# Designs tried in a protein design chat: miniprotein binders against q9h3h3. Part 244

Target 1, 235 residues: q9h3h3
Amino acid sequence: EDGFTAEHLAAEAMAADMDPWLVFDARTTPATELDAWLAKYPPSQVTRYGDPGSPNSEPVGWIAVYGQGYSPNSGDVQGLQAAWEALQTSGRPITPGTLRQLAITHHVLSGKWLMHLAPGFKLDHAWAGIARAVVEGQLQVAKVSPRAKEGGRQVICVYTDDFTDRLGVLEADSAIRAAGIKCLLTYKPDVYTYLGIYRANRWHLCPTLYESRFQLGGSARGSRVLDRANNVELT
Key: E = the ipSAE of ESMFold2; O = the ipSAE of OpenDDE; V2 = 0.75 times the mean of E and O plus 0.25 times the DockQ between their complexes.

## First folded at step 16 (miniprotein)

Design WI48
Fold by ESMFold2-Fast, scan of step 16:
Structure WI48 (fold): chain B 235 residues (1-235), chain A 85 residues (1-85)
Amino acid sequence: as target 1 above (235 residues)
Amino acid sequence: DREELIRRFERLVRRAERLLRRAEEALKRGDLETARELIIYALMSLKLAAWIAEELGDPELLERVEELVERAERLLEEVERLKRE
């Protein structure tokens, strides 16, 4: 993410989505198998392009856990992309509001809480906590990136089904915190990902909608969730 | 959707109950910092549950949340008392 353009980030994301995933699917696998699966595939050791010395010899795009009630609904992504092209051609302003409207119109409503952690024990511990919360039904679905060639930070993505459902976004935040996660979280709607809205985009949009900070001490203890565009606290 | 809100309410309350049981276990073994952390997670869950109860306009659901908040506050006070010792 250092010095990469939005086009390079989009290409890398597409490659990861197209490469094989390591999946624990609670809809078809007993919850009792989770701990063994987590021990076999710690994200700090799973390599992006495979290595005989790692848990995988072949490329892995993502490591994911699907909850028992998980029901994929990506909406009409093709319709969204066609409408996006039309919007850009129309000369109409590109704003958070117009993107929100496109997402609603095409039912592309999913979004995700993001956390970036360096490879190591803290990443693996955080992922294990998130994975258990998913299998226990506290979260719907999550994935974590494998280790890149230079190490770098890895990302854990925790999905919600509707970014316009504020309560649902906050409920997911509370479940993430209850899983033992204390680091900074940011929330990104998938419509931004599909349309290539990353840091330093040409429309100067903030690439995330919400930010969550957690503290145990003081009168303001607990999770503080901020609407980044409006600078308004939700909690 | 009223039914969806009720399902979310029950999930949040169940989470808080589990967290408070774990906090009580942590207190029994003298792990004050773990107990404090679990109580705070429970209170976060209960705050969202209270918002749902208020939206549903159901005094019984709000009372259930208030009872758990009182339990959480009592446990938090015990943690702070023991830490001073």
Scores: ipSAE 0.420, ipTM 0.810, lowest interface PAE 3.1, mean pLDDT 88

Design WI49 (at its last look DockQ between E and O 0.84; V2 from the best seeds 0.79)
Fold by OpenDDE base, look of step 17:
Structure WI49 (fold): chain B 235 residues (1-235), chain A 85 residues (1-85)
Amino acid sequence: as target 1 above (235 residues)
Amino acid sequence: DREELIRRFERLVRRAERLLRRAEEALKRGDLETAEDLIIYALMSLKLAAWIAEELGDPELLERVEELVERAERLLEEVERLKRE
């Protein structure tokens, strides 16, 4: 139970977004340079604040890889936030459907698959697999958190353009699995992040839209994706 | 958009074909575990491709998926046979 308040997690995420990023951009950098870049900046060794002996001397918020087809589109985040404040003031019921409609109206449709891994070889190997999949055009964009001073798990985020496109969410799951990743995945729309809706929020909203588990054995071996809102398996 | 669905279909099929080729190479090396994983990943992509083919109502696309599924199943049977030896 990571005892961090939703507010602390929000503040850390905002601080990380404001610090410099280490980026491999496949639109401007040859794919042949990816292996050297991965070797230079392994996520388990890159430190959040540029600790002595780390590959980075300056603070790093995120390590990211951009694919050839990557186009940043955040939609109308300011309009979304204003509409959210007005909705809270109105006293109208707030449901997952309400948030979906707000996201659609303001074109804030991005979401991400999340995986949490301990620092070390397994994390660096997983990240290398994801980075290759992005550069090869199987995924559009991904990022990984640097190593914190306190240690703990690092997160890999793999983005999709539209959390309302179930097929696109499943395509990204299949690409992540094809990269050799078998751990638990959770999918979160960015709209929840922009509105500060985390675990244990006052509206009892679950910020996780989908969950993916990989079954290792039996006739049903493969990824199982659960719609958390409807409690229905999609695969 | 029909054209977008076709692009997605072709991406999934190309992924599956690459994974199946790699699985065949793993089998030749005697790496049965890697071969099995690659086949499973291919089948996951082919399932999504089948859904797109059904949505498009295109029997030719569905036939292409079925051929690749049959190839994957044959490779999986070979892996299972070799694991029992």
Scores: ipSAE 0.785, ipTM 0.927, lowest interface PAE 0.5, mean pLDDT 92
Fold by ESMFold2-Fast, scan of step 16:
Structure WI49 (fold): chain B 235 residues (1-235), chain A 85 residues (1-85)
Amino acid sequence: as target 1 above (235 residues)
Amino acid sequence: DREELIRRFERLVRRAERLLRRAEEALKRGDLETAEDLIIYALMSLKLAAWIAEELGDPELLERVEELVERAERLLEEVERLKRE
């Protein structure tokens, strides 16, 4: 997004995943320490490479909060990559449905709600709300990008265990809204990230499965979640 | 499975109850915008709870959701009334 190629976006994602993370792990850290941790590491001030004047001296790939029940399961990513190569050479069409089956077969089921915000108070406030929801058990796990050297928007990612579990995806949306978040949200399954499905991909696939908009006016108040592939509202 | 759906149902109902209590407190202090937001969040949770109750085929669970929806709608009407003043 933001005009970058899929190759560039994939390389940046790999670098961030491999660099150190700042983690608040509710499985081993008392919830009472969260507010101090959030004050020490506001995402608008944590820099990607440890710029002078930032809270970090070293590179930071992600700032993350793990819930008490968080149990990471990436599935069989290697098997997914091999099957993807086979699918591209087969006679089968490349559609959201075939990618869904590929993900199920290899247990690569996680996905995430994404929100993009400019560095500043609104980003830090949104992240604090999400982090508290994770520690309170309303969400499973979340992460936020540090501030890039070039500037631009930062991203908050709120994960769910299974993108095929539509109710679970909607429960996460509901919890994000209850945390006070009103901006646009989009949902992306991690299988799309692993396979390099971004904006303007060669298969003309929508890079996200769902979109959530919060509405207060009119007869239908609350979040409106849209299935982007079928252009149908889930409510 | 059924046991997991019941756990999800109870989580959503508890969330709605907490949100409605916070909404009532916001109304008492005259914070109509916060009260409205909290009521809408509660209704969102209750909609998902209703879907689970319907999937489970349990009329008692549906009744619990309907009672909370009615309470939320009454609070929303109160917010709308106070905004006119």
Scores: ipSAE 0.566, ipTM 0.863, lowest interface PAE 2.2, mean pLDDT 88
Fold by ESMFold2, look of step 17:
Structure WI49 (fold): chain B 235 residues (1-235), chain A 85 residues (1-85)
Amino acid sequence: as target 1 above (235 residues)
Amino acid sequence: DREELIRRFERLVRRAERLLRRAEEALKRGDLETAEDLIIYALMSLKLAAWIAEELGDPELLERVEELVERAERLLEEVERLKRE
């Protein structure tokens, strides 16, 4: 059951990646156009397959904003995937440390903070804040899923370029919070995505490397970020 | 990379300065909850800037951060006092 769920999630992710994306690219588009673009394509109204009444007439896999400093670099994904297949047939143990080492060896270092929100004003407002942070240079790149089902949750992904740069991961967390986002954030290295390893996977691996919880009460104010691999609070 | 760390430091400091100005504006109009949030976001940014300043070993950068932290803490105390009125 776990393997079936993980293989479904991988297939759905691949289909969304291959469908058209709606992109605001700050490298080629003036920042003054962002507000109009956000108003045209709120993520709670953009539909996955182009439903009647939506702002998009074509399928949309993702809605994305690229910052001025965004430089695409997925690393040696093909080498990573080949080494992964070899490990699966070798009889050697598959552990979170093995995945981390594969990512480092093949330079597949990017990762992302994730947040899950229901469609509506809160989602659209959160996305707008993230998009503005990207265009202002506080974040490098972000994407949000379109509306797939009425009432279903959508995901905002905020990327960082190196999951081993803990300070950079914390900088992204702080930029997300400064956009007014107070919900739970979880961080997934892209190596898990490229290998099709989701929470319900056949290897029972946990792809969440960091968690961020925002608190105002008590003696701890701000983000508390836990490194789940080392059981250490980074903040 | 020293130059990259300096760019990240300056980004964090400029963010904190903007957040504190917005917090002061929120305080002026009596929006204490917004002011408190913005001050906390500024302090988060300043904590990371301080870590970068320490990594760079530059006491002038660290002093800039400490001055902004003091400003942020004074504003937060003012907000908290007004919330108790």
Scores: ipSAE 0.762, ipTM 0.924, lowest interface PAE 0.9, mean pLDDT 88
ESMFold2 (binder alone), look of step 17: mean pLDDT 88; pTM 0.872

Design WI5
Fold by ESMFold2-Fast, scan of step 16:
Structure WI5 (fold): chain B 235 residues (1-235), chain A 85 residues (1-85)
Amino acid sequence: as target 1 above (235 residues)
Amino acid sequence: DREILIRRFERLVRRAERLLRRAEEALKRGDLETAEELIIYALMSLKLAAWIAEELGDPELLERVEELVERAERLLEEVERLKRE
């Protein structure tokens, strides 16, 4: 989470989605080409708007890897947005349950585990691990932001098909950890992103459903996943 | 969906088996830190597999998980022993 207004975050997200993406698509590209592709496009060096001396001369919105079984389904985002406007106008309570129901009704079910890392070796190493897990079939799809001109942390997003499928969300967390990722992870349904709901919103909705922490030491070793809405530890 | 749960269970078990194999290889070359990490990842995978086996009500699947957990625990004990040497 970056702490900007919802309008600012939504505008940045839209611009990135509209700009070209660098994609390794395992559905059409042999897995043996992944290591060369990762070496060519390390996210710490790929610049958001292109620079002499970077791997890209043109703008790049996202760097992505699609798994062999990946089948995108964004649902009915337009219907979701119209229903959201109607809900706001209706005066009815806006709650996590109401938003969940809108997402289900309009089939906007995808969600993502997020990790924020500073540009550098650790980011590139983490992305390589995630990308390999995707190509090996342990994860479905992932993307990482390019380096912004102003600097700051970059984000790796690891997607799951259905945020209401808790076990699927937990399985993805397990796969991320097995890929060598040790940093804090947070899970956000895409419905919140499409509606422009971020951490500081007027409805006091928490867009983060789950939080994952990892430790190797002590008696409680491994991943600790917290259900933020119910304040219940799942692992 | 029972069939989806069974496929997910098999994926988690296969992941654990692969991780434990890699952990044994790390132990052979004296890489205790890598071995420990891999064992912990395997145990995380097996915890989820156990939950699926319980949901399916299948004691045979749960037994498969328990055998791998015991193997992981033995490897972890070996890591702890070698750290003292």
Scores: ipSAE 0.462, ipTM 0.827, lowest interface PAE 2.8, mean pLDDT 88

Design WI50
Fold by ESMFold2-Fast, scan of step 16:
Structure WI50 (fold): chain B 235 residues (1-235), chain A 85 residues (1-85)
Amino acid sequence: as target 1 above (235 residues)
Amino acid sequence: DREELIRRFERLVRRAERLLRRAEEALKRGDLETAEQLIIYALMSLKLAAWIAEELGDPELLERVEELVERAERLLEEVERLKRE
């Protein structure tokens, strides 16, 4: 496990959160304006640090859509961080169960379905579908990364309120599929993100709780959701 | 919480009903691909509703899900019929 790589990823995530966001907020903006906003800011063309040739001349950390009923609740992230440091110092085993308990205690319960797509039409089309689902009230909130200077895949994040609410997580998966999304999805609780726990970590924790695969033809039709921790199909 | 599960059940059933209505509209327009996708999404919602009904041990709620599943299956038969045309 490379600690420096994890610290680098955490620093990049923090920088993106601190930089300005392009937001369509359905709580204050009429839904009829969404299509024009999506045309103005296609994620494949919005650059991370700005470019006179792109829709933005200044840095953009995230492109986001807030649903009409969206009410942010990040919980006690500072208390979570302090408890995490105490847990590491205590010598107690660091397991998915202890991390889950920490998240519940500090009400850091949000999580997200992730999809990674290359810059281009497919990404922009997927984002438009997700954004419309959010504005129509089928999903609560979503964001997509801008295009990095060096290229690479971009990520769409679709949030749910409570990662311990399995039915709620599955209901969001269903809504994402209903929006026309057919690519691989993975679900990650925000507690892992706030603590800087990524795929490669020294505690050998899998930050991905669920995977969703979609099949429309043959004998398996619809979403197949796998519980990664227990290797059990839920759907 | 029993009441919370009932509210979630009702939301999933309403979602399935909306999806099936949209599928019927797509069929009327001859948009068979959209109709098929919407029916599949409705069935996914109904699967979750069935799990809640089973957890609640309520045969009446399960029967409501079964009726909507039958309706979805009939719409899928209609899609297959129209694809042959």
Scores: ipSAE 0.028, ipTM 0.571, lowest interface PAE 7.6, mean pLDDT 85

Design WI51
Fold by ESMFold2-Fast, scan of step 16:
Structure WI51 (fold): chain B 235 residues (1-235), chain A 85 residues (1-85)
Amino acid sequence: as target 1 above (235 residues)
Amino acid sequence: DREELIRRFERLVRRAERLLRRAEEALKRGDLETAEEIIIYALMSLKLAAWIAEELGDPELLERVEELVERAERLLEEVERLKRE
């Protein structure tokens, strides 16, 4: 049952990555063009497979914004996958530590803060805030899913270059909050995504490393970031 | 490494400075809720900047953070003052 769910999620992720992306690339496009681009491609209206009534007539896998300093580094994903197959065949225990070591060895270090929002004004507003933060240099890169189903939630992914760099993860959280985002955030290393490890996996691995909750009132104000594995509050 | 930490420090400090300017404008127009929220974002950025300054062992960088924290705290006190009848 776990394997079936992981297979479905991995297939969807692969299809989205392979389909065309709508990209605002701050490395080659002036920041002054961002507001017009956001108005043209609001994520609540961009459809996954194209529609005559939407901004896109062709399939769109992701809507993305690249920062001025963005330099893609996915590491050695092929080597990671080969090592993962070897590990499974070896009969050795599969633990969070062994996955972390595989990720480090193969330089597959990127990770992302995730937020899930229903299609509508709130999603479009949140995405606009994140996109502006990326173009302003407060975040490195972000993407948002197109509308896949009538009532399905869409996801905004905000990437950091190294999930083992705790400060970098926290810095991204603070930038997301400064962009006006108040909802629950969860952080997932891309190594888990590349290996098809999701919440319900047969190894009982937790792919979520951190959670962020935001509070304006009460005795504790600001962002509370929890290390899920160690149950330690970092902020 | 150290050079990267300095770049991160400068980014966090610049963000805090921009946020504090936005908070002052919100206060000027009487938007106390927005001002309070923005000050909290500034303090979050400054907390991370302080951690970097401590890791770098640079008292000048820490002093820069402390000056901005003091400014943020003064603005927050002003918000609290204006919220009272």
Scores: ipSAE 0.290, ipTM 0.743, lowest interface PAE 4.3, mean pLDDT 87

Design WI52
Fold by ESMFold2-Fast, scan of step 16:
Structure WI52 (fold): chain B 235 residues (1-235), chain A 85 residues (1-85)
Amino acid sequence: as target 1 above (235 residues)
Amino acid sequence: DREELIRRFERLVRRAERLLRRAEEALKRGDLETAEEMIIYALMSLKLAAWIAEELGDPELLERVEELVERAERLLEEVERLKRE
């Protein structure tokens, strides 16, 4: 299992949000321009802190594709953080259920499927597939980390609007698979990120809500999606 | 709500139809691996569509899914047949 590495990379990627992003925005850019943009900015060659030999000489925090219907809503993060502090002070048990309710109350519902790949052709090919799915309306928004260091993995994040909407989470999984992605996927609600729920958290919570494994052959073809919080198979 | 579920159903069915067309094109080229892959993705979409149709309690939507599942299964049988040749 690579859960610890996934959470560590996600945390490092969050630190990059202050740097410029390279964005293909399908709301304002024709879909016909996507292939040229992908060729110009392959994630394996875009460096985190710039390099004259790369497609960028300046820092890049993220490489992102916004779908035509993308409409971000982060919810009431301030209210969430205040309620979280009150919950911790109350001595009430902190469980996946209480965090879910807190997220619902404050409308902090977005989440993301995460995949970690080594720099190279497989990463660039996977990103191109995801980007096309976003522009075609099969996914809403996605981003990929630039190359930070030699040998380190890069992460692709594919967002969904509502982590409590199991069908929506599964729809995104199926679209990711249809884009040609076969590696392990883990799903993390953004509320966990805002509240600092990572691999070694003090509340001993699983840092990811869902896990997807894929196979083409055998009796169980397709995705096997597990609810990590309850250890129950969804499909 | 009901309208949102119907939109999701149509999206999943449309995805499956597109994937099955890609599978047929791959079969015509003799690309059995791509054909099989596309069929499996189509079946994944159809499984979710069936779940929505069942939740809506709509036999007409279920019938549409069943027709596409049957088409996918026939294509998968053709892929398996060609692999043995």
Scores: ipSAE 0.486, ipTM 0.841, lowest interface PAE 2.7, mean pLDDT 87

Design WI53
Fold by ESMFold2-Fast, scan of step 16:
Structure WI53 (fold): chain B 235 residues (1-235), chain A 85 residues (1-85)
Amino acid sequence: as target 1 above (235 residues)
Amino acid sequence: DREELIRRFERLVRRAERLLRRAEEALKRGDLETAEEAIIYALMSLKLAAWIAEELGDPELLERVEELVERAERLLEEVERLKRE
């Protein structure tokens, strides 16, 4: 059960990406239809592989909302993967800095804020808030995982287009907070996902670049964002 | 570039203005928790807007942020006052 490897996690992620997605696309669908769509597909009730008792009978990889201005740009993933193999063979140190350079060189710049929540009302409420922020233009795009058979936590992913753009990462954090989200957030660049950098990676790299904690009281009211790679506060 | 930074600045300022209106309406209803949250979110947006104004070197943009910060601070003082009552 705890025998999951980076290879298994990568295969699982690929399967989810290849399976059908439930998408609300604000580029082609009026914003007035969002509430009905959210009511039809609450993430706590959409099962990964379908179920007679759920809102879906067929596999669902992701539930997603695309903003009106969303324009996907994945960069040169093939060039990134080739350069990664060369880097591993070269004997050069594998550090956050070298991965950042590879990402910039191949224009693989997107990244995402992650939040993990148990299935239930709080997850569905958080997703509805994020989805509304996307449709209102405060965020570009987001997705949430369907409910797994084993009933573990689900993940909401809120994307930004450039992980090296510190201000853009912080803007997304502020929009997530304004949507009513108070839980721990971690930020992961998509380059880490493409290269298989997960919790138990053999390079012993931290799989997240930033961490956001929120509170209303105390000396640091609002978000406290930490650069995990360099252990430096951004806010 | 400069044009993109200005677009980001305007987005952050519009968000802050919307949040401050939400705070004012919450205060009218006596909903202090909602008002406080909205003010904090507005201040978070204004902090980022101030960083953009500083990067652009534009004192007019910074003045716009300062006016909204003053408004947010007045609302936060009102929330604090009402909590004591």
Scores: ipSAE 0.407, ipTM 0.803, lowest interface PAE 3.3, mean pLDDT 87

Design WI54
Fold by ESMFold2-Fast, scan of step 16:
Structure WI54 (fold): chain B 235 residues (1-235), chain A 85 residues (1-85)
Amino acid sequence: as target 1 above (235 residues)
Amino acid sequence: DREELIRRFERLVRRAERLLRRAEEALKRGDLETAEELIVYALMSLKLAAWIAEELGDPELLERVEELVERAERLLEEVERLKRE
């Protein structure tokens, strides 16, 4: 929340990944148990470090739902990081194309649609819709951040297997919308996250590939997905 | 991969069919706002399905999408008509 540099943001992300997760795993848990699980762990009430009166007494890094067909494949992250260090040392140009090639070479292909919502009913309702879509097989996997101390917006992340698969990215967008989500969405490849590249980076790279805006009404109804780098509408 | 594209096509078409059935139910109960949202979601899925059918060059798949688009557009016209009443 108060992260001032990429280093602070990366440290916060690493801490969340290392802390325990609350997981509904549809591979081993009947779908009929989802509503009770969502009621027990609404993201607006689950606290990042545990608090009296919250559903958790201990730290929680993420609240996640795994789909029935979910098979995690993060690729060769260590090889990616080593190649990234070598690239920086080499003096070769750092461009979106070079990062895309590093990601492909090391099979670090996953990416995610992000939505940021204030703690409260709207967040919990949005998360319930996403979780239901995951359990029903419309999305593969999703997670939501717990409530930070003293507030701030929370993030829902909806993952796709391959950020280079434009159709797959758009299919996930349409499923998110069908789950009742109307807010702004942005799409970020995980390669940028693993390399600690955020908005304010020294290479002037934009880690966000797409934006999705939803309109209900008028002749152009539906989601409008924008390729941010080229300023071209895909839908 | 043709088989992978066909699986994606079928997934998108099935999603659109489910959304349109829910839209018809919403429309029958007079819930125009929910009906409109569901129709829009169905059209979004069908747009992607149409792109796959066109890439596959399969006129039968494209016709299946066009039939569902026509159904969705008829339902949307009904929603707009009822809103004016």
Scores: ipSAE 0.525, ipTM 0.851, lowest interface PAE 2.3, mean pLDDT 87

Design WI55
Fold by ESMFold2-Fast, scan of step 16:
Structure WI55 (fold): chain B 235 residues (1-235), chain A 85 residues (1-85)
Amino acid sequence: as target 1 above (235 residues)
Amino acid sequence: DREELIRRFERLVRRAERLLRRAEEALKRGDLETAEELILYALMSLKLAAWIAEELGDPELLERVEELVERAERLLEEVERLKRE
């Protein structure tokens, strides 16, 4: 989201979703095979458009791990998009509350914790921790972007099924921390992603609902989760 | 949904128990840094479990959380003691 237009970011996201994914599916694959799969497909080495010198010769949009209980439910994305177009045409104010209601009405409830890391050992280590947590049933599903042509940070997305369920969002944060992740995390509902709403948008909407910071030392030890919209610590 | 809250409670408690067992093993190896991190993660899970127990109004569930919190705090005191010496 740094410096690119919303249209450009939406187009890139759509292309990644349409390209093939590398998936470890715990619903059909034994957990004992995970470590070999992670060694075969470290995200710092998997290339976005394929290279015979990398683990993949063909394009890869995402590297994903599905938990045993994972059941995809995107809701009614088509109905959401149609209602969004109608809302824009109606002249009614577009606010976080209006978007939240639209998402609820169309059952587009999923959201994700995001972390951005440079390609390398720390990224691969963080992804391995997240993948193990998913396979062990501590998280539902996660994905990580492949390496872009000229570098840049890669993103790990850890999904929850309902962004309106604050406890579920906090439970996922605690599981991410327990997996050894110490970097900044931000939480974004998928409704904003499906509608192409990024940080700099014409409606001045903040697509980030929560922010998580972690400290091991001092009086503020542990995970500190901030509700970005209300500027209130959930702790 | 009461049943969903109970399932989440059990998941959080099981996570804390696993983290505390791993912390005890790290302490046996003299790995104080890893032990401290694992204890902290366990306490974070137990905090959420306590909120669920309070929402459910079940004193027995809260007692289970309090027992694990006491175990975690005792392990943390042991880590801090060993770091000073």
Scores: ipSAE 0.288, ipTM 0.740, lowest interface PAE 4.4, mean pLDDT 86

